# VHH binders against Dimethylsulfide dehydrogenase subunit gamma (ddhC): the designs that were tried, part 21

Target 1, 240 residues: Dimethylsulfide dehydrogenase subunit gamma (ddhC), of Rhodovulum sulfidophilum (Rhodobacter sulfidophilus) (q8gpg1)
Amino acid sequence: DSLNAGNIRLVDPEETVPVIKIPDGIYLRTPNDPDDIIWARVPEFRVEMVMAPPVHPSVGLRYRDEYPEQDLVVQLARTSERFYVRLRWVDPTRDMSTLRDRFRDGAAIEFSESDDSVSYMMGTDAESPVNIWYWHPDGDRVESLAAGSPGSLTRLDRQPVTGASEYRTGHGPDDSQWIVVMSRPLASEGDHQVSFERDTIPVAFALWQGADAQRDGLKLVSLNWIFARMTPDAAPAPGN
Key: E = the ipSAE of ESMFold2; O = the ipSAE of OpenDDE; V2 = 0.75 times the mean of E and O plus 0.25 times the DockQ between their complexes.

## First folded at step 7 (VHH)

Design f01 (from d03 with Y33W Y107T; framework vhh_enristomig; at its last look DockQ between E and O 0.01; V2 from the best seeds 0.00; counts 0 for: pae O 13.6 > 2, placed apart)
Fold by ESMFold2, look of step 7:
Structure f01 (fold): chain B 240 residues (1-240), chain A 122 residues (1-122)
Amino acid sequence: as target 1 above (240 residues)
Amino acid sequence: EVQLLESGGGEVQPGGSLRLSCAASGFTFSSYWISWYRQAPGKQREWVSTISSGGSTNYAESVKGRFTISRDNAKNTLYLQMSSLRAEDTAVYYCAARKTYWLGDRTSYDYWGQGTLVTVKP
């Protein structure tokens, strides 16, 4: 699990990426194991992470060397019964939760209910809320949440998502990383829980970096939706 | 003028302890990530430990459990408490400060100190 950004394809905004179907006869040693050898069979892609709005008043998001620049490495996979996401990112320090004046590390994936949403902001209207899986490092707790607008989160009554994580110390702070797996059964029902019965699902990502303690902690978001294709076969050519 | 000034080095027997200090001036210390690095003769400089602006820490595997990094923002001072010292810990120890983290560059620090020598007798 190298953090070699040069060898991992950068996915542009609104690009479609496949969810890799892994065979049902492949066994994970434990649920959500970040080190399972099956992950070597799933292609990685990376997504550029930027500071969440509002932008810096004088320079904006186009000029990034005043703000942290961060890539998130993502793998999307499924079996016949379960959907998995694996996230890894550089985090120079391990920042477990402490109470009092600090934000802990965290990671999230957001799923849109609309296949053709034009909004790139996380959950910008009440007609098309989003389902968010939010991972916390203590106890590997994952919450399934709904958001209808930025900063407005509601914990859902059903909590079907589970996760596990590992913090790996590299040769120094620049290659030390969190690795997080979250997963849920494909078959699920509940208010605002994402449906995996769609061909394509818009997804977005967020990271919280508690190690650079500012008042609210560092929050990074992916730039616009990318589209997770649940059926990884190529689309037919037009007219056939 | 920015300064990072290490002190506290010296000779010690195996199993002994030392506390290194790095006094900072000329910049807003509390907003910086500060690290300790070390370099043995004829070797490349290697990372030892990092403390974030918010106090989160990380350690190289070779020193984990034996070294403790800390900072006192009121005194603009970084510390490295070293215990259970081994001959392999003999090196010049440097502090380094950076304001912003980004991928792919382990040594892009804004400021470096001049170093303090730690010698652990064979």
Scores: ipSAE 0.100, ipTM 0.521, lowest interface PAE 4.9, mean pLDDT 75
Fold by OpenDDE, look of step 7:
Structure f01 (fold): chain B 240 residues (1-240), chain A 122 residues (1-122)
Amino acid sequence: as target 1 above (240 residues)
Amino acid sequence: EVQLLESGGGEVQPGGSLRLSCAASGFTFSSYWISWYRQAPGKQREWVSTISSGGSTNYAESVKGRFTISRDNAKNTLYLQMSSLRAEDTAVYYCAARKTYWLGDRTSYDYWGQGTLVTVKP
């Protein structure tokens, strides 16, 4: 895996990216293996992450314009049984837990349960919700959540999403990165579990830097929706 | 008065098909998420399928590929097309409407129908 995100294609908001169909008979070594060779067959694309606008007063008090933006490298794939998301981003610090004065890192992908008319900022309202996969570094837990608007985040009864992560250290803090895989069976029961039986799914991303005391609404986000196309195409060689 | 009225239930052989309807009145149907639930004799009520106000659908694994949920907002009607029916599909089928969609509690619906019986027997 290249640490140079600059060599990876930048995807603009509202662009379409393919969800690569992994051929039958090919499996990850372990579920959600961040370092499986199969990921070399899935194209990477890069998303610009910017500070989310403060929507809550408490976030406003913590908001800092100096917080750095960064790139998120994304891979989307599916088998006949599961949908996979692999995320990579540079993080100089591995922040594993939330304490009184320290905060953990985090990552999330958000799926529109409907279409792109829904706000990419956690949904529009009760009628237009989103499903969120939220990864926690402590124990590699991934929560399946739903929201209709900022502040309406709720944990779903069913938790079909699993994950695994690797913190890879390089030759310096700028070479260190999180690699996180989240996945779920294609078929999943329960309201607000996103359906993958669609041609296109609007997705958005979020990152939390624990070292910067980022939490809740104080986070990096991608802008607007990116459209994940459920393509039947076999995994191609990685593109630029 | 708010009402959800299920219909279309009956007896069918294994492998057969049925189409259930849920007629809604007394509320803004198009603004609601609507679900099908079912309860077999001696068992707890279980979720079957949901369709959002925008038309997004979701299914229980046990019915996926066999059942299709749809809605006609002009007619204020919810449908469930059932195919490849099995004995284990025997149950009273209920439609339920929900306005507060992000709550994880599946029992928290605003309105429920009285149900329609589906019996799958040889």
Scores: ipSAE 0.000, ipTM 0.222, lowest interface PAE 13.6, mean pLDDT 86
ESMFold2 (binder alone), look of step 7: mean pLDDT 82; pTM 0.818

Design f02 (from d03 with Y33A Y107T; framework vhh_enristomig; at its last look DockQ between E and O 0.01; V2 from the best seeds 0.00; counts 0 for: pae O 10.8 > 2, placed apart)
Fold by ESMFold2, look of step 7:
Structure f02 (fold): chain B 240 residues (1-240), chain A 122 residues (1-122)
Amino acid sequence: as target 1 above (240 residues)
Amino acid sequence: EVQLLESGGGEVQPGGSLRLSCAASGFTFSSYAISWYRQAPGKQREWVSTISSGGSTNYAESVKGRFTISRDNAKNTLYLQMSSLRAEDTAVYYCAARKTYWLGDRTSYDYWGQGTLVTVKP
């Protein structure tokens, strides 16, 4: 039996993908509901996630030569007023603890404010930072952050991003997964918050696996920028 | 050559205990989540327990409180301590490691052992 992950299109580095226009008021119960029926109408794509290179010598002490391969399934959507990202990935154990020695699960999307000639990993300096939406499993907290270089994070003074999640269990770790939705108004709020007024926005992704001690520099990242093309209000119907 | 070799199966009385081992070779054991599965006669293979590379554990409802999964990364060995064994625990037990973390073929796992038989007799 063929599974959707094997049939979901793998997006190449630097490829352009559409942000699908969906109807306003799509959620039946709560904002960002990962199980909303509308998500079945938004095309999925997947990106390959690779272990990020070590940033500091202490990260190198935890860095290993061989890791499991990881894909991330992504949907990008917008309404007339909000941008949405839905992420799902296999996570063989749920780890929501804040215990110091067990690390939490986490997920992020990065947005470039500059052209794609700069490094996709955390920008090149404080004047060309990336905006990061970082989801935490405890309380579905999402932080809007700026980063000018690897290991340099600043929490922004405006926090316009919201999120919700589900950890879906199946017959075991083969089909146990996180599903996370994050969203923000299209209108920009504050310095270093991504602007959705552009036609095309470079995006990248990161995952932290709490059970695999990947926090703070042992993390999985997408290979390069993917270019999210904003579909105007007169775009074709979303989904397939 | 990747190998997962289970041992420690045998016959026990109801309420008894067994400790299963799974010796791993041919891959970086410490980087993988490792699982136990079992298959009883006439039934589909079912998940029992998983331990992550970092030591987090999860269990099927039918074994919670009776089975304990653990690992020794220095010895490349996975363990399943089984206690309070019941007749329905009779099965061939397999260890397995997933090569990929994505929603792939639900009928496959990348690395599987040959299995060890556990029989709970009256």
Scores: ipSAE 0.038, ipTM 0.481, lowest interface PAE 6.7, mean pLDDT 75
Fold by OpenDDE, look of step 7:
Structure f02 (fold): chain B 240 residues (1-240), chain A 122 residues (1-122)
Amino acid sequence: as target 1 above (240 residues)
Amino acid sequence: EVQLLESGGGEVQPGGSLRLSCAASGFTFSSYAISWYRQAPGKQREWVSTISSGGSTNYAESVKGRFTISRDNAKNTLYLQMSSLRAEDTAVYYCAARKTYWLGDRTSYDYWGQGTLVTVKP
């Protein structure tokens, strides 16, 4: 159960990864159970996370050109009812709250809303908006957000995404990890709720380390899109 | 030193064609997504097209079917083939390079060119 990035396949930017279809009749014990045995049947892939460029100059932000990079382990799965994302990453500190000069951890996945939108650009981004699932550790709340033009990050009226997390403490700080599951019903109406009725969905990821005062645009991100392929009904592949 | 240098702009009649180039230096060109932007007089800068590091392309609706973005990594050069040009295509065209990121100011690019003027008029 430990995060062993060396044994997990690295996925490069713009690669395609499968969304595993979990057969009917097989369900998680509870929605978003991060420790359900079903995840052993879903392949893991690893994504390199790097520091995002600064977006807003701010006094007091500890932006560094050389920020610690890390690996994000991702699993994508779906049932006949829901789409699931499971994220794992090493985090030496469990940061749960934003208070004064303390900041909480965070994780998010971004979906392109357009089938032909392999690049999300600003200016006229209304043509290629994104839906973001943003996980908060304090309460395991997941916000469904949308973004387009600069400064357009918006909380959507409907909030169909739910989540659950586990902070697993290892033998040392570098063995400790977050495990986060986010999911949503496959069908979800409302503006900017990503549709899963498509063959391929561009996705990207973000992580916030609260201990490093990461927040907003100061974060780790995956590079470019990864393309999630909605595979036909099939038995889950063995996990790795 | 990082540099993006646009060229190929000029005056053309409606329905005509132009090919813009953006020569890049000072960074790993092949690792970046590269975009064209344009700014017409009195208007805000708008996105035109992007080509990813892997070669995937995307276009603004206003230019789809008329413009083609491409890149030559061996030459560190970005291209924009423009056809069926219209008066509304008149603008200064900029190339910009960035690593793809989200949940931020998406107009933020790592590097910008100085622009090249395209004028479409009879």
Scores: ipSAE 0.007, ipTM 0.246, lowest interface PAE 10.8, mean pLDDT 86
ESMFold2 (binder alone), look of step 7: mean pLDDT 80; pTM 0.802

Design f03 (from d03 with W102R L103W; framework vhh_enristomig; at its last look DockQ between E and O 0.60; V2 from the best seeds 0.00; counts 0 for: pae E 3.6 > 2)
Fold by OpenDDE, look of step 7:
Structure f03 (fold): chain B 240 residues (1-240), chain A 122 residues (1-122)
Amino acid sequence: as target 1 above (240 residues)
Amino acid sequence: EVQLLESGGGEVQPGGSLRLSCAASGFTFSSYYISWYRQAPGKQREWVSTISSGGSTNYAESVKGRFTISRDNAKNTLYLQMSSLRAEDTAVYYCAARKTYRWGDRYSYDYWGQGTLVTVKP
């Protein structure tokens, strides 16, 4: 079952995964089409997502030990023009917007602007910052953010990242899922926009379950860095 | 003791409406995802709808637009408002509660009710 993450290879923290180069002349139907056939050519890997430790009192007040952990399925790809991230994860409910007592779902990928010496939790300091792509479902907006430490999250002046999503309802809540694509031009100007002119980029992930009132620091996160390797130009490998 | 008790089932004509209830006790109802399932004779149990603790909802395509799931956490009660009922909606309806979701643990619920029968016939 391609919709079951259980049969997708689990990637351990600090493991290296390839960024698949999509050959020239192959394009998505739309820039961020989450259902494009091209994704079948990009290997999927699975990341374990665990509850982030509370680092702020306000988060601590809302923290529940019983929050569910889950798996995030990730695909990384690039063309000669753009870098792509495709995320999918099981979500029994679709949470589209933040209201009085309802909160929206969310997803993010974090890129280290330096090496693995920085904290995977929003960077170590101003000299070791991270660039965050944050997706939220209302309007499929993706924000480009930066942080040097927890609590230092800043919206960047330039917003080159775009996204699109699909909420797929399965036969049950366990196979209902978000599918989110985020992408950016390979070259993007502006401070703290991650450079893709690197051999390896440490990446981490975050998920927000709106149904559980997750927001801000109350979130699921991947453990430590996963290293995305910018592989040379090659045809995409067959999917798993 | 944990208990889920469905009620409200009965006979109804096609096009009619029916409201099911599921009364929960013995656990922190408000912290759980609560779902409706149904099983027709000779068929597999199928998912109908789920509601989160926060009130977010999801529906099977076969009932979308016709059924409405809701909950009252103060009363520890789950509801299913069914409208435009069809013969194919005939089934025993079950409520089920789950605290966590994880990929690879499909259709596993912490608690199940005994079910209530809904019969749609002329």
Scores: ipSAE 0.204, ipTM 0.623, lowest interface PAE 2.0, mean pLDDT 87
Fold by ESMFold2, look of step 7:
Structure f03 (fold): chain B 240 residues (1-240), chain A 122 residues (1-122)
Amino acid sequence: as target 1 above (240 residues)
Amino acid sequence: EVQLLESGGGEVQPGGSLRLSCAASGFTFSSYYISWYRQAPGKQREWVSTISSGGSTNYAESVKGRFTISRDNAKNTLYLQMSSLRAEDTAVYYCAARKTYRWGDRYSYDYWGQGTLVTVKP
């Protein structure tokens, strides 16, 4: 939808947000359908995205105007058996190409293995790796990856995450957007696959706009962790 | 002084082709998104196409498959190749430049051109 971003609540770093339980057995046309009507029943929140690495380490400080800013709109949902994330962001142009001289879009969510706040730099050490779901626009590929430190990204041997996407042109470049859904069964096993048996899970986000992810080109990241509460009806969302 | 100067407009027959150019000066062209807009007499201005700094493109549904946007960053020039032209393509065509896009920032362009008239004969 071309809704003004100012109507969508902006979450602060380290804020707790609910994962919305949607009913089991409700009809969905296809897995991961980004345009499913059920998404209208899941509250959206937005996350401020800044150029990586972050230049302002203090929580709550505004980034300087000269750094690129992008809002990411997020929805977190689950059924009794499956966890879903829906991401959407303004992208004035679509880049589906994998040609050597072309740029490519991408999006990711990072899950911490620790329930506590961990230093956010796409992982902090080898003992506490993070699980990353990375969406690629070509063929809607989603990879489950592990990272323990910058540059230590490893593709995991189990790949339980699936996804689908839509690029919506809108009425112009300012409301043209990617919409991406990624999901996985709640019950999953693996050395570094995130466990959804926790009450809260630290999550973070990344976007690649027009650059190949393998080169760590220009990318945007969320400022810090936010905490996804797996029982979203139990408490009110934190304010800012 | 910042300038965006459109050229290449004129009269063409239905089904014909025309190439518009937009010459840029006074800013770092290669770091901007550049768009084409058009406005027919008595109508609202409408978006035609956008190209990113990296060459990715987006088109309005009404022109997709008929128009091609491109840029030459070495020449600071934007192009619009129009083919299969129709009477409804008659309009003044404008180029516009903007460094970034974000939610709620609609129609906020840093620079606009003066326009070039395209007329498709009946």
Scores: ipSAE 0.243, ipTM 0.655, lowest interface PAE 3.6, mean pLDDT 75
ESMFold2 (binder alone), look of step 7: mean pLDDT 82; pTM 0.822

Design f04 (from d03 with L103S; framework vhh_enristomig; at its last look DockQ between E and O 0.01; V2 from the best seeds 0.00; counts 0 for: pae O 10.7 > 2, placed apart)
Fold by ESMFold2, look of step 7:
Order: sequence, then structure tokens, then C-alpha cells
Structure f04 (fold): chain B 240 residues (1-240), chain A 122 residues (1-122)
Amino acid sequence: as target 1 above (240 residues)
Amino acid sequence: EVQLLESGGGEVQPGGSLRLSCAASGFTFSSYYISWYRQAPGKQREWVSTISSGGSTNYAESVKGRFTISRDNAKNTLYLQMSSLRAEDTAVYYCAARKTYWSGDRYSYDYWGQGTLVTVKP
């Protein structure tokens, strides 16, 4: 279960990946348990994470081409009633609070309400409305947000998403990682909440690296949409 | 020329306390991850603690709750406050500095100190 084993497939931008149907019963232990044994039955994939380009002049003062790249390991799953995402990434230190002059870690998944991959930059414009699940490490709080402009996030009036996490210390900073699960019922709850009644949903990811001395931290984003397939793959049908 | 100079080691009884320092020069200390490692005679070197450029910390399980890492970027100095010391803490303690981190690769540390000996009496 090494993050750097190279056995986890790196997915290309705009690739389609499956959402795995898992047996009903994950609710019986705890919701969102990052260590539930069922996750061993869900294929992992890697997404390349890169520093988000500066959008405002103040952000440009912190932007440097020399910042490291980061991989994110993702699993997508569902039951008959609930959609789950599991995220894990290496983080050499744990940043849980927004204390003065310190920044916390964070993670997000973005869902497009439309099948439009042309103008991606996580919350890039009002023409491509998106729903964002934003996980905070203190208290495992997850917020459901809407975005219409770069750097512009609005908290939605319904908050149906929950999460849980573990920070796992390894033998050193290279082996230390966050593991985060977020989930929501499949049924829609309120305006701008993503609908899972689609065959394919565009998704994207973001991470905040709270170990940096910058007040805002570094934001890493996936390069473009990945398409989450809600329906299983079918074997080729003879004559069809 | 880059230097990392550890100090503050010595002999202490079980349950005692020591404070280690690591003075840095020749690089931009404030932009580096800084770690403590230790090596007992005949054993592999093991990680003790890491502090980020922003002051966030991580500790090996064997020292969590007993050791505290800190840094003073104005003085280019790293510290390790050690409390409730045990015989198994006897080792040479090293500081090490690393500029960047990659999730896809492990990196060697850029700089290592020469070490300071901590002895916890039987």
C-alpha cells in the first residue's frame, strides 16, 4: 500500500474512471471510515496535481515555478444509497488548525453540473456551475460549496456531505499521509448540489499544502476533468 | 559553505530532560524542512521528528508526547526539547535539512550535521 509503488495507474486528463458499486453495509461500522476493509476492493487511481496558476496579483507574489508536484490517489465508490470518494496523499507534517501564521491541510473534489470541460480551473466561471466538497481536517468538517468565478466560493444552504480522515505517520516524512473519505446520499438535496442521476459526471480535485509558511498555503489542482462513470462497464455484446 | 552544528547532548538520568540545538548556516534555513534523526550504536538510523518551513510538526510514535521540535528562523536554529527520557533514547542525534518533497519519490536530505551524543544512564 505504498503511495509511491508505481503500481497505481496514473489517469490522463479527460479519462473515464469507474465508480465501483460496493455491497450495502458500510454504514454499519461508521460512515466514511478511511480504513474500512471494503476499500481494498475498490481500484485506486492516481491524478497528477499541479500548482494552480495565479488568478490575482496578490497570489502571484507567492507563485513560484519551482514548487514540487504532488500525486493524489483516488477511489470512487457507491452503495445503493450513497456516493463515496476516498483521497490519500503524502504530507510530511500534519496541519489541523488555522492558527496565526500557520495554515491547515485541506482537500476538495469538484463536480460539474454540466458536461463542459473547456473552461476548467476549479471554480472558473459562472457559465460552468460546479459543486465542491471541501474537507477541513479539524473535526472532519465537509462543506458543500458552489463556485462561479475563480477564487469565489459560496457555502450552500443544504449541507448533506460528511467525512472522516486519518493522518498516518510513517517511518519518516516520505511515508506520512492523509487519508480522507467524503460521502453524500445519492438523492439530490438542494440547489446546486450535484446530481448522481447521470451516467457520467465530470470531477476534479484540489489540495491545500498547509506546511508552507505562506498565509494562504499552496493550492494544487488536477489538470482537467476526469469522468466518473456511474454505470458499470459492459462486456462487448455480440452483434451490437 | 553549508553547516549544521548540533549541540546540547550529554548524560542524563532516566526521566530527565535535555534540549538539543542545531545551528544552521550557508542556506536559506526558513525555506527548508528540518528533521531530527538518531542512531544508537549498531542500529540503523531512525527518524525522530520533522518541522516544516511553516512550523507544522510530525513525530515518530516512540517519542510523541515526550519530545517537542521547534525552530527559530531569525536565529537559523532548530531545537529538540526532550523530556521523560528512557534508556532506549540513548543515541547520536543528527539534524538534517531538505528543501523539497515529492510524493512520487523519496529524496535524500540535502544537508546533515555531525551529531551530538545523548546518553540516558541505566
Scores: ipSAE 0.198, ipTM 0.627, lowest interface PAE 4.0, mean pLDDT 75
Fold by OpenDDE, look of step 7:
Structure f04 (fold): chain B 240 residues (1-240), chain A 122 residues (1-122)
Amino acid sequence: as target 1 above (240 residues)
Amino acid sequence: EVQLLESGGGEVQPGGSLRLSCAASGFTFSSYYISWYRQAPGKQREWVSTISSGGSTNYAESVKGRFTISRDNAKNTLYLQMSSLRAEDTAVYYCAARKTYWSGDRYSYDYWGQGTLVTVKP
């Protein structure tokens, strides 16, 4: 594994992981620098990504069992001002745009706006929705979205989330990887912007492989919620 | 009445194989996430594997590559094919079903089986 994923702790569904508090006075070189040294202080955990169930009829026509699963390496951190997500995963191809028969890569983190009784599959209903940060490789654009069910994806009026990415090429296609950072001010106004004033936030992840024509509901997802703990643990953060 | 009934447990030597079954009745099996859990003596219950209604699967690291979860919706049955069994796989194995997820507890499932014992020893 080019990511050495085997050496990174695998997080099972419904496990709790810490959001690391970055001390005051420490800043990234740029707001969303994927290669900042600060990330060495944030432990990595690994999430297995599997094909999303084809819940939408249009996805069923495109669904393939042979699509490979993969590992997503995640880091969660916060300052006194912002919440950060760093994602990295192996991708042999850098797919930047959607054209006729070509599709772009993508990544997303999903937050439950309430608790883990909400479905991790894009929410339960309009009263139990999720907030989604969706990263686009073309221009490093990150959209803040909301959903209450598959097919109900809506772009929010306010767009406080920003991002940056690096495509790192290794010695072979299997050594190449995306590194993506997404972040937002801790306090953000607007409907369906997730609140970080909680002890624990259920999160889930999604990836799209453009080379495999993945888009919309045809995607890799993490299974069930992972619980991001906002309250620092008394013990030091585990190492990588 | 809702029921999950595990079967297929028994004694097996290290390196051996065993297939567990979980027969479901009394609910719409095909619309649920179904999981295997296990609990060894004196230890906490731990997650083993889950399969979605659409067939997506996930495994605990300790069983990955050795165990295979599958389902037959026509038979309302969940399976766990275990291979390369180890002493540390000794446990009571439970099947559990979830349509939705419950707040604050990973062990909150809609339905649980009574379990089947798997013992791996020379």
Scores: ipSAE 0.005, ipTM 0.256, lowest interface PAE 10.7, mean pLDDT 86
ESMFold2 (binder alone), look of step 7: mean pLDDT 81; pTM 0.811

Design f05 (from d03 with S31D G55D; framework vhh_enristomig; at its last look DockQ between E and O 0.01; V2 from the best seeds 0.00; counts 0 for: pae O 11.2 > 2, placed apart)
Fold by OpenDDE, look of step 7:
Structure f05 (fold): chain B 240 residues (1-240), chain A 122 residues (1-122)
Amino acid sequence: as target 1 above (240 residues)
Amino acid sequence: EVQLLESGGGEVQPGGSLRLSCAASGFTFSDYYISWYRQAPGKQREWVSTISSGDSTNYAESVKGRFTISRDNAKNTLYLQMSSLRAEDTAVYYCAARKTYWLGDRYSYDYWGQGTLVTVKP
């Protein structure tokens, strides 16, 4: 396929993936350049995305099994100054805005603020919350959010996360894809801003297809946590 | 020396039950996340279940409702109770231990067992 997902390593739930350290002195053309050549130096891994189970009655009414599963290609990198996430996925339609019955595309990465005993579905409780970076295409805005449970989503006072995106059109709709980069300074002040001073951070992902009226809890999600390793592994990663 | 030793594998008919054990030694078992993985012939290793040090559990969708993970810290043993077994559950089952330092104090480490074979066939 256009994403070439078949040739990209599939990552299982609970598997560890490295956050690649970009050497000092190497910079992106722009802070969140989706097409910077530097990304060729960062390994890609593939995550299976499936429909999130309905957690709210309103979502249940709109839930359909017909939504296709898809692959999300992920790259994780860091410099001495910033943490980067690059996401790629096939999307036949570019949905930019929400207007009445039209909905926008979206993507998110979720970080556990603690360990992987926390629910990957928006945290366990107020004491075990998650930090969510939520991208939406209109203006390439990325919101820093927190949650402790479904329905408890809160926008944080401080918004240190930035992003940029590219929609690439191929020969057909199935060749079209979003490429999204989100990043933040490594050090960030404020409650529920995930700390990157950890050796391993549980992460999860979400996608919204606007054309399919996906929104809020109606979304594609990765299964369970994937562990982002901030430091080199002393042993082979789980699953290897 | 760190060791994880799986046992309890064998042949079972579809619909049957089997209990796997993983005996751990050489590390503080109670401080680790412990997981089951499995690898079917010709397929990639896949995650099955995890139990945290606080006994929080997670399951792959394919085994949810059929498998139960548990641990006995006093015995340094991990268990996997499998029920309603299916042909597709045929695999070598591995236990794995992981210690994650989320406070940034130290590295996490992973340990693997050698696996135990489970064959589900008529």
Scores: ipSAE 0.000, ipTM 0.220, lowest interface PAE 11.2, mean pLDDT 85
Fold by ESMFold2, look of step 7:
Structure f05 (fold): chain B 240 residues (1-240), chain A 122 residues (1-122)
Amino acid sequence: as target 1 above (240 residues)
Amino acid sequence: EVQLLESGGGEVQPGGSLRLSCAASGFTFSDYYISWYRQAPGKQREWVSTISSGDSTNYAESVKGRFTISRDNAKNTLYLQMSSLRAEDTAVYYCAARKTYWLGDRYSYDYWGQGTLVTVKP
């Protein structure tokens, strides 16, 4: 089966999902290891990803209604000091810059810096932005960005987010996937960096498809915010 | 009509090489993910390789480093260059094409070829 989707809950827009607190020091292999056994203890959920509405004339001119829909599988976790997101999605091939320089895969999580009245479509204006963690497959580069309107991105002065990835070949192209972990210290850092000192945080997601993208930012996005609950209920004991 | 037609199969000695072709008609190759699959008698069909619309590739572990997938969009033709062939590579090889990403438990391809037999002699 592709993605093990039969056991993974689909989360609708506007729902609340828990950020699972994991014990400090359990992620011992490396900070962002996508294959760490601890991820088996973090519930997965799915979000539906759809073609983003056109933002600029060049994007709109290349828009096609036959672009596929896709599920993104997400896990949200934290330690006492660090927030983690793990993303995985089907990608029949590994699209990296070395194979086609202008078109590569990418993934992002978007955070509202305030409440859910800020547009999940990359913010409302330059003074009501969203914070975006954008992963690039070449070198596992992750950037912390701000966006105040659709089609705008500003690299932030501080870059506290790190990441790692794996492209896993399954039994075929429908089981082949990217797996990406991004993480940052919980402590807030710099202008327009999301604060994790909140009970819930609106989050949204985006994927860039190197194999299917033409030019100039064609992407898939989740529909509306979901809410990451930073203060989860008591977790079950790790070994019953 | 949309058709995929494989060719280039045959008998070969262990360690030998063979190139398979898959000619497409009725659709534009450049918009598709194109895959090779193979099926030995009495066994499940297994994936061999995939090439994206952007020429990125993916290979099953059992063939990685020995097989090379490629395509020629001007000729609307997919290739599989096979080298260092082994007895376990004996199978009917099929090409298949898809335009969309996979979702969940879906395994559908839009088009399949008829297959071409590759036999690697003991």
Scores: ipSAE 0.201, ipTM 0.627, lowest interface PAE 4.5, mean pLDDT 76
ESMFold2 (binder alone), look of step 7: mean pLDDT 79; pTM 0.793

